Miniprotein binders against a8xhq1. Designs and how they scored, part 26

Target 1, 158 residues: a8xhq1
Amino acid sequence: MVQIWQMEPYPCGDPRLPHHLFPPKKITPDELSKRTGTLYWKLDTLDQVALAKRLTTLKLEHNFKKEDIFTLDAETTANFDDKIEELFEESSVPFEQARMIIEGSAYYDVEDKNGQWVRIFCEYGDLILIPSNTCFRFTTTPKNFVKMRRFYKEEEGN
Below, E stands for the ipSAE of ESMFold2; O stands for the ipSAE of OpenDDE; V2 stands for 0.75 times the mean of E and O plus 0.25 times the DockQ between their complexes.

## First folded at step 16 (miniprotein)

Design CC4 (at its last look DockQ between E and O 0.71; V2 from the best seeds 0.80)
Fold by ESMFold2, look of step 16:
Structure CC4 (fold): chain B 158 residues (1-158), chain A 87 residues (1-87)
Amino acid sequence: as target 1 above (158 residues)
Amino acid sequence: SKTYRIEIRIEFDSPLEALEKAELFMLKLVELARKHGITITVEMTTTENGKIEYRFEIEGVSEEVAREIAELIREYFPDAKVTIRKE
């Protein structure tokens, strides 16, 4: 199930808690795209051939030339608390970010054009694309575990 | 514990089917990464001859997982250049 929501205006406490409004204000993927430019899909991982075709198209459309497997796991990641703290700092980068969750779960927060924050719950099979120069933050859920494929383009260093 | 680093280099013309086959191979490696705690990086470059080269770097590979990867290579890219090093 797609879970994207408006964040409460002044979130405090543990970033890994949901921080939604009361009652929650759900956001559709189309609404997310219109507000932030961020794209989200829940991919079917059971059909591996179709998935391979979809990801090949993604890489060609966005000129992705590199990728890695990124893991955060409270049980195995050295300096996990420091890394989580660092990753939750509000950031903006001059390139788009593409991520596919292959295990566990995480939150990506993105700021819209009006300065409001939207939280995306990402789990197995989810693919997100955050545009360049978009303010974002990242954390896990309280399960403290996520594994993802990260896609990169190298526009001048190819 | 004994772990290995495996480098796989694959070179081909850039037809869509070959790119899709490389991605399917990557999806098989991803399933191993979900189960075995290996790490993978991939870089795609264009060679001097205008062909596509994929370089897979796989780390934290046990001997058992290395055998699984070797069988995948034989199934998908039997002509791949493979280098194995102890970590």
Scores: ipSAE 0.805, ipTM 0.903, lowest interface PAE 0.5, mean pLDDT 89
Fold by OpenDDE base, look of step 16:
Structure CC4 (fold): chain B 158 residues (1-158), chain A 87 residues (1-87)
Amino acid sequence: as target 1 above (158 residues)
Amino acid sequence: SKTYRIEIRIEFDSPLEALEKAELFMLKLVELARKHGITITVEMTTTENGKIEYRFEIEGVSEEVAREIAELIREYFPDAKVTIRKE
């Protein structure tokens, strides 16, 4: 099940906590797209052939030429805390970013046109596409573990 | 523990079907990556001859996983150029 929500305006404490409003304001994928330009898919991982076709199409349509598997794991990643802190710093890049979670879970926060942050809970099978020049930040969940496929163009610094 | 680095180079003439097959192969590698602490980097380039080259670099590969990858290569891309070196 997709889980997207508007973040509280002034979150404090551990960024890995949900930080939703009370009551939670859920956001649909369509609304996410309208507000931020970010696209979200829940991919069907049961049909590998169909999945391969879908991902191939994605790569071709967006001209993704490179890919890696990125892992954050508190148990094995050197300087995990520093990396988490760095990744949660707001940033913007002049290229689109596609990410597919293959293990674990994480949060992608994206800023909408009104300066409000929207948090996307990403888990296995989730694919997100963040458009160029979008303010975003990233963190793991308290489980401190995520593996993802990162798609990017040429020599882009993901 | 002893680990290996595997480099796989595949050249395609026809992009779409070949790319889909490459993606199927990648999905198999992803399954391995979910189970094992391996690192995968992939790059697609166009050669001077106009062919598409798909390059896989896999690191942190145990001997057991290396055998599995070798089997996948034989199954999907038996003509691939493969280089294996000890890390």
Scores: ipSAE 0.851, ipTM 0.930, lowest interface PAE 0.4, mean pLDDT 93
ESMFold2 (binder alone), look of step 16: mean pLDDT 78; pTM 0.728

Design CC5 (at its last look DockQ between E and O 0.81; V2 from the best seeds 0.80)
Fold by ESMFold2, look of step 16:
Structure CC5 (fold): chain B 158 residues (1-158), chain A 87 residues (1-87)
Amino acid sequence: as target 1 above (158 residues)
Amino acid sequence: SKTYRIEIRIEFDSPLEALEKAELFMIKLVELARKHGITITVELTTTENGKIEYRFEIEGVSEEVAREIAELIREYFPDAKVTIRKE
């Protein structure tokens, strides 16, 4: 029920719009993983003890030693338009990226091995892990608001 | 707007249960971050004694939210080392 879709080539106009094909081509989390290596979980935020155990396991398995709360909000973020433009630039990093949405929504785009882009609609309780050396892009939705927990290995935070 | 920065340092011998308790504490802080405009950074290090130190840095904290954080510290880690600075 997470919404993941094949993107149209060269999204034109506002990147915060869906930019799916016509008709939309939906993708399962299993297909996302097979095409891009990107992992997805919908975490149960109602059971905080179980959530704590799940996140502790994640941090141990991936050696995440640093974390922050990241907020992007058109109403409070200085230079918001410049920041969303910068964040949508295609990027690749030599480390894993784990992000958990705790409020609002965002799009993460990831490129597969054939150069095709898929868009992940990330909302409250969604956790994604993008592998190292994967091309990605980031934007909000038209709501212009997201708050998330970002997890880092020690060397990522230096 | 009068805000504070709070640093919390928690030290333990790294049993799995202690790590899970620290994560539950973080989940409670995240609830405050959803309600208020606070910012949280967390760093885990290993001391020379082989213990684990969690270091929480919390910014943008009002006096009301500071009291809520103090209550959480007393509940979860009453022996934590806490430093409060005016911003």
Scores: ipSAE 0.783, ipTM 0.896, lowest interface PAE 0.5, mean pLDDT 89
Fold by OpenDDE base, look of step 16:
Structure CC5 (fold): chain B 158 residues (1-158), chain A 87 residues (1-87)
Amino acid sequence: as target 1 above (158 residues)
Amino acid sequence: SKTYRIEIRIEFDSPLEALEKAELFMIKLVELARKHGITITVELTTTENGKIEYRFEIEGVSEEVAREIAELIREYFPDAKVTIRKE
C-alpha cells in the first residue's frame, strides 16, 4: 500500500523517522502529483512482461538513456552515515529523476508549491518520477537498506 | 572471493520491441541484483551507423552468478558481444 504524507513543519531528530503530522495527514498519489508534480506508481512486479512494457514506455517517453542500481546499506556501504547526511540535504536538479525500489525501503521528500514537504515511503515495486527543478531530499528508513534502479537521461549528478 | 566484471553490448535496428526484450532481460538481472551484491550500469546509445546499442556493465559477479548471467544472455541475446574479465 502506498504511503505518502505531509511532513511536520519543523522536524527534528533522526531524518529516517517518519516525521508525519499528528494525526497523520495522508496524501494520495493524485494529490502528490497536483502538489509537487511528482508521479508515483505501484508496479506489478509479478507480471514481468507487463513490467517490461511499462518500463520501456517510461524510458522512451522520458528519454531515459542510462540506468544503474544504487545501493545504500549500512553494513556494506563505505561512509554510510556521511552519505545519508549528504543525500538528505535539500537539492534541486535540472533533470527528471526516476527511481524504482527493488529492495529495502527509503523516503523521498519533495517540496510542494507552498513550500511544504511531502514524504513518500518507497518500497519494493514503487516507482517515482520527480520532475526537473523540484526540491527534494532522500534518506533511508531506520533499517538503513535500500536498492533501487535509477533512471536518467545522460551523465547526470544522480 | 573471486569476482568478475561482465560487459554486454547489444545492437538493435528497431527500437521498441528490442528494447522491451532488453528490459525483460534487465528485470532478470535485477532479480539477481536483489539476491547478490552485484552492481549494474546500463547505457543506451545511438551508434554512428544509426543503430541503437544497449550496454550493460555488471560488476562484483561471483562465478556462480556469472554462470546464471551467461545463461540469460544465451537465452535472450545469443548474438550479444560479451566480455568477461576477472576483477
Scores: ipSAE 0.817, ipTM 0.915, lowest interface PAE 0.4, mean pLDDT 93
ESMFold2 (binder alone), look of step 16: mean pLDDT 78; pTM 0.713

Design CC6 (at its last look DockQ between E and O 0.88; V2 from the best seeds 0.83)
Fold by OpenDDE base, look of step 16:
Structure CC6 (fold): chain B 158 residues (1-158), chain A 87 residues (1-87)
Amino acid sequence: as target 1 above (158 residues)
Amino acid sequence: SKTYRIEIRIEFDSPLEALEKAELFMIKLVELARKHGITIKVEMTTTENGKIEYRFEIEGVSEEVAREIAELIREYFPDAKVTIRKE
């Protein structure tokens, strides 16, 4: 099941912890879209033909021309701690970001119109699309492992 | 251990169906990437002749995985241009 929630206003400590409100304020994909413009899909990975069609459509509609497999793994990634620290720094990019988790899990935080952070728990089969010029940040879960397909346009970086 | 880099180039005349096939191929590669420590980069470009070129760059490929990828290529794109080199 999709897990999206509003983050606590002043999180402290390990960014990899959930940092939800108490009680948790769950956010639906529709509300996520309304608040942040971010789109979320749970893809059916069991039907590979359907998956192929869906991803093809996505690429065509958004003009994604490049893709790579991005891996963060505390066991194998050089300078892991520095990388996750860097990725958790708030940033905004002038291009769309599409990400599909293929292994492990991670958090994508996106800022809504009111300056509130919404955290998206992403795991296998999850696809998110963060619109251009959206404040976002990223971190792994405490498991410190995630692999994802990153989709982006021709001259765009990640 | 000995690893290889595999580059695959595929050209398509018609976009949609061919791209779906390419995506299905990518999905198969992703399955391998989930199991093995390989990296994959993909780029789609338009050639001067107006064709679509799909380029795959796969790194960190063991001999065993290379064989599996080769089989996938033969199955999906037997006419693809493939380059394999030792890393």
Scores: ipSAE 0.842, ipTM 0.925, lowest interface PAE 0.4, mean pLDDT 93
Fold by ESMFold2, look of step 16:
Structure CC6 (fold): chain B 158 residues (1-158), chain A 87 residues (1-87)
Amino acid sequence: as target 1 above (158 residues)
Amino acid sequence: SKTYRIEIRIEFDSPLEALEKAELFMIKLVELARKHGITIKVEMTTTENGKIEYRFEIEGVSEEVAREIAELIREYFPDAKVTIRKE
């Protein structure tokens, strides 16, 4: 199930909680892309041949030449609290970011052109692409665990 | 117990077919990373002769997982250049 929602305007407390409106305002991937340029796909991980073809196409379309596996886990990551605080700082970068969740879950928040924040729940099999110069922030859920594939263009490591 | 770092280099001519095969190989490695906590980095470059070179660097590999990786290499890229180092 796709879970994307409008965030409450003055979120307080633990950023890893959902922070949706009451009642929740769900957003489709199409509305997400129209408001923020951010693309979201729920990929089928059970058909590995099809997944390989899909990811190969993605890499060719975006000229991704590097990747790694990134893990954030409260039980094993040194200085987890400092890292999660750093990752939740509002940021904007002059390049696109592509992430595929391979285990656990996380939230990516993106700001639209009206200053409204949208929260994307990313779990196993989800792929997101955040365009350049988009304000974003990242956190886990209260499970404090996510593992993802991160895709890079050769020139992105400035 | 000791862990190892494994470097795998593959080189090929046909970018699409070989890229898809390399991605399927990466998907199999990702399954091992989910189960065993290994880390993986991958770089793809073009050689001076216009061929595609894929370099996989895998860290935190136990002896048992190294044998699983070797079996995958034999299945997908039996001519790969493999370097193994103790960590």
Scores: ipSAE 0.791, ipTM 0.899, lowest interface PAE 0.5, mean pLDDT 89
ESMFold2 (binder alone), look of step 16: mean pLDDT 78; pTM 0.723

Design CC7 (at its last look DockQ between E and O 0.01; V2 from the best seeds 0.00; counts 0 for: placed apart)
Fold by OpenDDE base, look of step 16:
Structure CC7 (fold): chain B 158 residues (1-158), chain A 87 residues (1-87)
Amino acid sequence: as target 1 above (158 residues)
Amino acid sequence: SKTYRIEIRIEFDSPLEALEKSELFMIKLVELARKHGITITVEMTTTENGKIEYRFEIEGVSEEVAREIAELIREYFPDAKVTIRKE
């Protein structure tokens, strides 16, 4: 099951730490959508044919036409530390971001309507859709490895 | 009357494990702290092996409270590293 939680207001130190409240405040996918507009799907990966069909349907529903594979790996990615630092900087883009984790794990942090950050722990089978013009940031978990499919509508920056 | 300082270190393999396994413990620990008017400090760190360590520090507790905390730890994290010192 997906793990989503409200982040502490002033996280410090390693961004890869959970940085949840004490005690933790978990967020449901429905609440995530309500607070941030971000959509989440847990895809059944046991049946690859069914998975492919489901992805096709999702792409059609959201008009995604292009995709690529993005990999961050501390062991193989050049300038890994710099990339992680860059990706964790708060950003906003004028297009939707659809991401499916296919290996490893990572965090997507999304800012809600009240300026509070919500962290989404993403792992294999997780698909998220971050709406346009949403403040977000990204980092790996302490395992320092994630591989994802990125979906986009046209030749857009990812 | 003498008081005690308690340090608790719990290591987790992943963020998921940390969040899932520590939630109820943290809730109960906070409730205990409120009940007795004590403060708990929590720190999270990344280990060299890529694991996550939660460190809890509790200060100024009575022997009775220390015992209650110890029991709570044994219930949820029997393998936790616990240090109790007299103040």
Scores: ipSAE 0.619, ipTM 0.860, lowest interface PAE 0.8, mean pLDDT 92
Fold by ESMFold2, look of step 16:
Structure CC7 (fold): chain B 158 residues (1-158), chain A 87 residues (1-87)
Amino acid sequence: as target 1 above (158 residues)
Amino acid sequence: SKTYRIEIRIEFDSPLEALEKSELFMIKLVELARKHGITITVEMTTTENGKIEYRFEIEGVSEEVAREIAELIREYFPDAKVTIRKE
């Protein structure tokens, strides 16, 4: 199930909680794209041939030449609390970011043209593409665990 | 707990061939990364002769996982250049 929602305007407390409006206002992937330029897909991970073809197309379309596996896990990541705090700071970069969740879950927040924030719940099989110069934030859910493939152009990287 | 680093180098005639032939292999490696504490990086570069080199670097590999990776290499890329180093 696609879970994208409008964030409450002044979220307080733990960033890893949902922070939706009351009642929740769900956003479609199409609305997400129109408001923020961010693209989202739920990929079928059971059909590995189809998955491979989709990811090959992604890499060709965006000229991605590098990738890695990124893990954030409260049980094994050194300085997890500092890392979470750093990753949740509002950021913008001059390149697009593509990420596919392969285990666990995370939130990506993106800011639209009007300064309003949308939260994307990302779990196994979800692929997102955040455009260059888009303001974003990242955190886990309360499970404190996510593993993802990160895709890069040749001149960019972690 | 002994772990190894494995480097796999494969050459292709074009970027399209490299991506098409390597992504299913990468998906299989990702399944191992989900089950085991290994890390993977991948880089595609152009060689001096205009061929495409696809390089996998896999770290934190136990002997058990190394045998699984060897089987995958034999299945997908039996002529790959493989370097193994103890960590």
Scores: ipSAE 0.755, ipTM 0.895, lowest interface PAE 0.8, mean pLDDT 89
ESMFold2 (binder alone), look of step 16: mean pLDDT 81; pTM 0.753

## First folded at step 17 (miniprotein)

Design DD1 (at its last look DockQ between E and O 0.78; V2 from the best seeds 0.81)
Fold by OpenDDE base, look of step 17:
Structure DD1 (fold): chain B 158 residues (1-158), chain A 87 residues (1-87)
Amino acid sequence: as target 1 above (158 residues)
Amino acid sequence: SKTYRIEIRIEFDSPLEALEKAELFMIKLVELARKHGITIRVEIRTTENGKIEYRWEIEGVSEEIAREIAELIREYFPDAKITIRKE
């Protein structure tokens, strides 16, 4: 089941901790879309043919022309701590970001129009699309491991 | 240990069929990437002749995995241009 929640207003400590409200305020994918424009899919990976069609449609609809596999692993990634800190800094880019988790897990935080952060727990089979000019940040979970497919448009410098 | 770099280039006439078939192939590669420390980069371009060019660059591939990928390429894209280099 998808796990999306509103973050606590003043999180402190390790960014890799959930940092949800108490009690947690869960958010549906529809509400996520309404609040932030971010789209979320739980892909059926068991039917590879259907999966291929779904991803093909995504690429065509959003004009994704490039892709890579990104790995963040505390055991193998050089300067892991610095990288985590860098990725958790709030940023905004002028292009859409599509990411599919293929191993491990991570958090994508997106800011809504009211300045409230929404955290998306992403694991295997999850696909997210963050629209352009959306404030976002990223971190692993305490497991410190994630692999993902990153989709790019032709004009992107990534 | 000795690793290989694999470059794959294919051209298709039909964008949809090309993308779907390429995506299915990519799904197979992703399964390998989940298990092994390989890197994959993909680029899709439209050629001057209006064809779709699909390019894979795969790095950090062991000899055994290289053979597996080669078999996949033969299965999915028998006419693909493939280059394997030792690193």
Scores: ipSAE 0.853, ipTM 0.931, lowest interface PAE 0.4, mean pLDDT 93
Fold by ESMFold2, look of step 17:
Structure DD1 (fold): chain B 158 residues (1-158), chain A 87 residues (1-87)
Amino acid sequence: as target 1 above (158 residues)
Amino acid sequence: SKTYRIEIRIEFDSPLEALEKAELFMIKLVELARKHGITIRVEIRTTENGKIEYRWEIEGVSEEIAREIAELIREYFPDAKITIRKE
């Protein structure tokens, strides 16, 4: 199930909690895209041939030429608390970012044109693409565990 | 236990089906990364002859998983250049 929601305006406490409005205000992937430019897909990981075709298309359309596996796990990651704190700092980069969750879960927050924050719950099979120059931040859920494929464009000058 | 680093290099023309096959191979590697403590990096580049080169670098691979990867390579890319080194 797609889980994207409007964040409460003055969140406090542990960033890994949901921080939705009361009652929750869910938004659709189409609304997410219109408000932030961010794209979200829930991919079927059981049909590997279809997944391969889907990801090949993604890489061709966006010229992704590099990737890695990224793991954040409170039980095995050195300096986990420092890393999760750093990852939650608001960031903006001059390139688009694509991430596919392959295990566990995480939150990606993105800021819209009006300065409002939207939280995206990302779990196994979810693919997110954040456009360049979009303010974002990242955290896990209280389970403190996520593995993801990260996709990068070819470096300028290669 | 002992772990290994594996480098795989494949070069081919860039038809869509070859690119999809390389991605399917990557998806199989990702399943191993979900179940085991291996890490994977990939780089895709265009050679001076206009062909596409894929390079996988895989770390933290046990002997059992290395055997499994070798069989997978034989299935998908029998002409791949492979280097295995003890970490």
Scores: ipSAE 0.788, ipTM 0.893, lowest interface PAE 0.5, mean pLDDT 88
ESMFold2 (binder alone), look of step 17: mean pLDDT 79; pTM 0.721

Design DD2 (at its last look DockQ between E and O 0.82; V2 from the best seeds 0.81)
Fold by ESMFold2, look of step 17:
Formats: structure tokens, sequence, C-alpha cells
Structure DD2 (fold): chain B 158 residues (1-158), chain A 87 residues (1-87)
């Protein structure tokens, strides 16, 4: 049960807090896709053969040719506070992005067609695919730790 | 603490099973490196003769983890070209 929610209209303060409406307005993965184009899967990380097949299919379907492991950890990441501030700035890129959480947790915010923001609480086993030219933001939770696999197309450089 | 950089290169004819095996290797590699502060990058390309080349670059690897990675490579890709360099 992935948690996705409508963000409050004027979020202020620490980005790593939930910033949901009161009461929270939860959004389904289907609603996320309809509003933002962003796709979501919960992958079975305990069945590694099935996971390998699923990720192979994903890479072939989207022509992902590059990958890295990205870690953000308040205890070990140099300049963590600066990095968190940088990653939370609104960004848009001319290519689709896929991210799979393999440890810890993070928030991905995506802007919908009406300029409203939804927040995706990404945890272990969650995979999201953000379309090209979609405004997004990234932060951790207050646990200040996430490790994820990031997938890129060949055209995205080295 | 002494750390190593490991490069792993494999080539194959691109059957689906080989792609899935490479992904399973990556999943196992990530599991081995769990809770370690290492960097892993992967690049997949088509060579000039039409084969598929996978290249893993792994940085920040302790001596102990390097031995475990070497065993995993021998299990999955005994014909891989492996380069290990200090730092």
Amino acid sequence: as target 1 above (158 residues)
Amino acid sequence: SKTYRIEIRIEFDSPLEALEKAELFMIKLVELARKHGITIRVEIRTTENGKIEYRWEIEGVSEELAREIAELIREYFPNAKVTIRKE
C-alpha cells in the first residue's frame, strides 16, 4: 500500500515532514498516473529471479542503458544539508527517470497538470517512473537515509 | 582504510536469458554491498560486432567485500574481464 497524497497548497518549513492536507487526501497509483503520468510498482524483492526478469523487461521497454546506486545518508554524505537543499529545488528534465528504492525511504513530489503537487512516499521495493518534462522534487524523510537504483537512457550521457 | 576500484566487463550475444542473468548478478551485487558506502555504476552498450557489453564500475570497496565480489563473479561470469585497482 504505497502512500501518495495531495500536498498542502503552501508547504513551508522542513521539506522532510509529510506536508499533507488535514485530513490527508490519499491518491491511488492510477490517480497518480492520470494526474502526472508518473507510474508506480511495488516489486517483490524476495523473489530475486522474478525481480531480475521484471527489471530486464523494464530496461528493454524503456531503453535504459545506464544505472547507478545513489545513496544519501546524513551520517556519511559530504555536505548533506547542502545536497538536500539542492535536490528539493524544482527540476524538470527532457527524459524519463526510473528510481527503485533499495534501502531507507524518500519523498518524490510531482506536479500535476493543474500545477498541484502530489507526494509519493517511496520505500523499500518501490519503483517509480517520472515522465520527461515533469516537474519534480526530492527529499528524504526525517530518517535522512535512502539508497536507490537510478536508471538512465543512453542519450543521457556518461 | 584501504579501498579498491573494480571494473567488470562481460560480452554476450544478447539472448534474453543472458540479460536476465546479468540483472540477477546486479541484484546479488547490491545485496552483498548492502549497508556499505560504495559506488556502483553500470553501462550497457552494443559493440561494433553486434554483441552486448555490460560494464560495472564499483568504487570504495573494502578488501573483504572485494573477495566476496570476486566469488560472485566466478559464480555468474567466470569468463568476465576483471580489473582491480587500489583506491
Scores: ipSAE 0.778, ipTM 0.894, lowest interface PAE 0.5, mean pLDDT 88
Fold by OpenDDE base, look of step 17:
Structure DD2 (fold): chain B 158 residues (1-158), chain A 87 residues (1-87)
Amino acid sequence: as target 1 above (158 residues)
Amino acid sequence: SKTYRIEIRIEFDSPLEALEKAELFMIKLVELARKHGITIRVEIRTTENGKIEYRWEIEGVSEELAREIAELIREYFPNAKVTIRKE
């Protein structure tokens, strides 16, 4: 099951902790889309043919022309702590961001128009699309490991 | 340890068919990437002749994995231009 929730208003401590409200306020993918424009899919990875078609459609619809695999691993990534800190800084980019988790897990936080942060727990098979000019931030879970496919448009520098 | 860089270039006439087949191939590569510490970069371009060009760059590939990837390439894209270089 997808895990999306509204973050607590004043989170403190380790960003890699869930930081949900108490009780947790869960958000559906539809509500996520309405509040932030962010799209979420749970891809069926068991049917590779169907998966290929789905990803092909995504690439065509959004004109993705580049892709890489990004790995963040505390065991192998140099300056991991600094990278985590950097990635968790709020950012906004003038292009869409599509990410598919292929190993491990991570959090993508997106900010809605009301300034409220919504956290998306992303794990294997999850695909997210963050619209252009959306405030977002990223961190791993305490497991400190994630590997993902990152999709880009031709004009995007990364 | 000895690692290799694999570059794959192939042109397709049909964008849709190209993307689907390429994506299926990529899914296979992703499975390998889950198991091995390899880097994969992909670029899709339109050639001057209007064809779709797919480019893969795979780095950090062991000798054993290189053979496996080579077999995979032959299976999916027997006409692809493949370059394997020692890193």
Scores: ipSAE 0.839, ipTM 0.925, lowest interface PAE 0.4, mean pLDDT 93
ESMFold2 (binder alone), look of step 17: mean pLDDT 77; pTM 0.720

Design DD3 (at its last look DockQ between E and O 0.84; V2 from the best seeds 0.78)
Fold by OpenDDE base, look of step 17:
Structure DD3 (fold): chain B 158 residues (1-158), chain A 87 residues (1-87)
Amino acid sequence: as target 1 above (158 residues)
Amino acid sequence: SKTYRIEIRIEFDSPLEALEKAELFMIKLVELARKHGITIRVEIRTTENGKIEYRWEVEGVSEEVAREIAELIREYFPDVKVTIRKE
């Protein structure tokens, strides 16, 4: 099941903790799209043919021309703590960001027009697309491990 | 330990066919990446002749994984330019 929720207004402590409201305010993928423009898919990884078609369609529709695999692992990544801190700083980029989790898990936070943060728990098989000029931030879960496919357009510098 | 860098370059006539076939291959590579600490970069370009060119760069590949990738390449793309370099 997809796990998306509205974050507490004044989160404190470890960013890798859920930081949901109490009681939790769950957000559907449709609501996520309406509030932030962010798209979420749970991909069927068991049917590789279907998966290939789905990703092909994504690449065609959004003109993705580049891809890499990004790994963040506390055990192997140099300066992990600094990287986590850096990635959790609010940012906005003038291009779409498509990410598919292939191992581990992570949080993508996106800000809606009202300044409210929505957290997306991303794990294996999850695909997200964050629109251009969307305020976002990123962190791992306390497990401190995630591996993802990152999709880019040709004009994007990474 | 000895690692390898694998560069794969493939040209396709049809964009849709290219993407689907390439994606199937990529899915297999991703499975390897889940198991092994390899780095993968992919670039898609349109050639001057209007063909679609796929480029894969795989780094940090052990000899064993290199064999697996080579088998995948032969399975999916029998007529491709592949460069394997020892790092």
Scores: ipSAE 0.788, ipTM 0.901, lowest interface PAE 0.5, mean pLDDT 92
Fold by ESMFold2, look of step 17:
Structure DD3 (fold): chain B 158 residues (1-158), chain A 87 residues (1-87)
Amino acid sequence: as target 1 above (158 residues)
Amino acid sequence: SKTYRIEIRIEFDSPLEALEKAELFMIKLVELARKHGITIRVEIRTTENGKIEYRWEVEGVSEEVAREIAELIREYFPDVKVTIRKE
């Protein structure tokens, strides 16, 4: 029951609002993958053994070598408004990225080959994998809070 | 108040079950991060002798949480070396 939708063209105002079409156009994980290459899973966080097996397989298949816990919280994060503005800037990187939401919620937007944007509503237990060279952007929901595990390949030219 | 930084290093020959156990340990650490606001970073590398090394760095750890982590380590990796430093 993941919520993925086509974004309205030329969204204005607060990026943390849904910005879906009227009426909304929901998108399946298969359509997300076909349009953007982005993969989505809803992981069973209650079955920790199964979760561990799934994440181990993911890390081996994608050669992820580094992880961290990333937190954005309007109540505790220094310079929250600046950080959220920066994270919503359109970005593209030459490596694939995986993110798993462990608390709170966020939007990940990804652009398809036709310049249309798809918005993924990510919450507890959601895992996404964004391919290399895919335009994306990130924001919280109006709750202004998310905590996630971020997975990286080997360090990129530091 | 006092906080600590904990470094955990584990090296193994990379059987799948060992990697899954390391991930289950990480999932338990994540539960602590949700509850106590600690910071976790992980680095995985292949050593010079072809083994796999996991290194966890946990920051912002109170003495109480450090004891919870120590108990978790004893449960999952009773033979592992742990480094604890005052921040």
Scores: ipSAE 0.740, ipTM 0.874, lowest interface PAE 0.6, mean pLDDT 87
ESMFold2 (binder alone), look of step 17: mean pLDDT 79; pTM 0.720

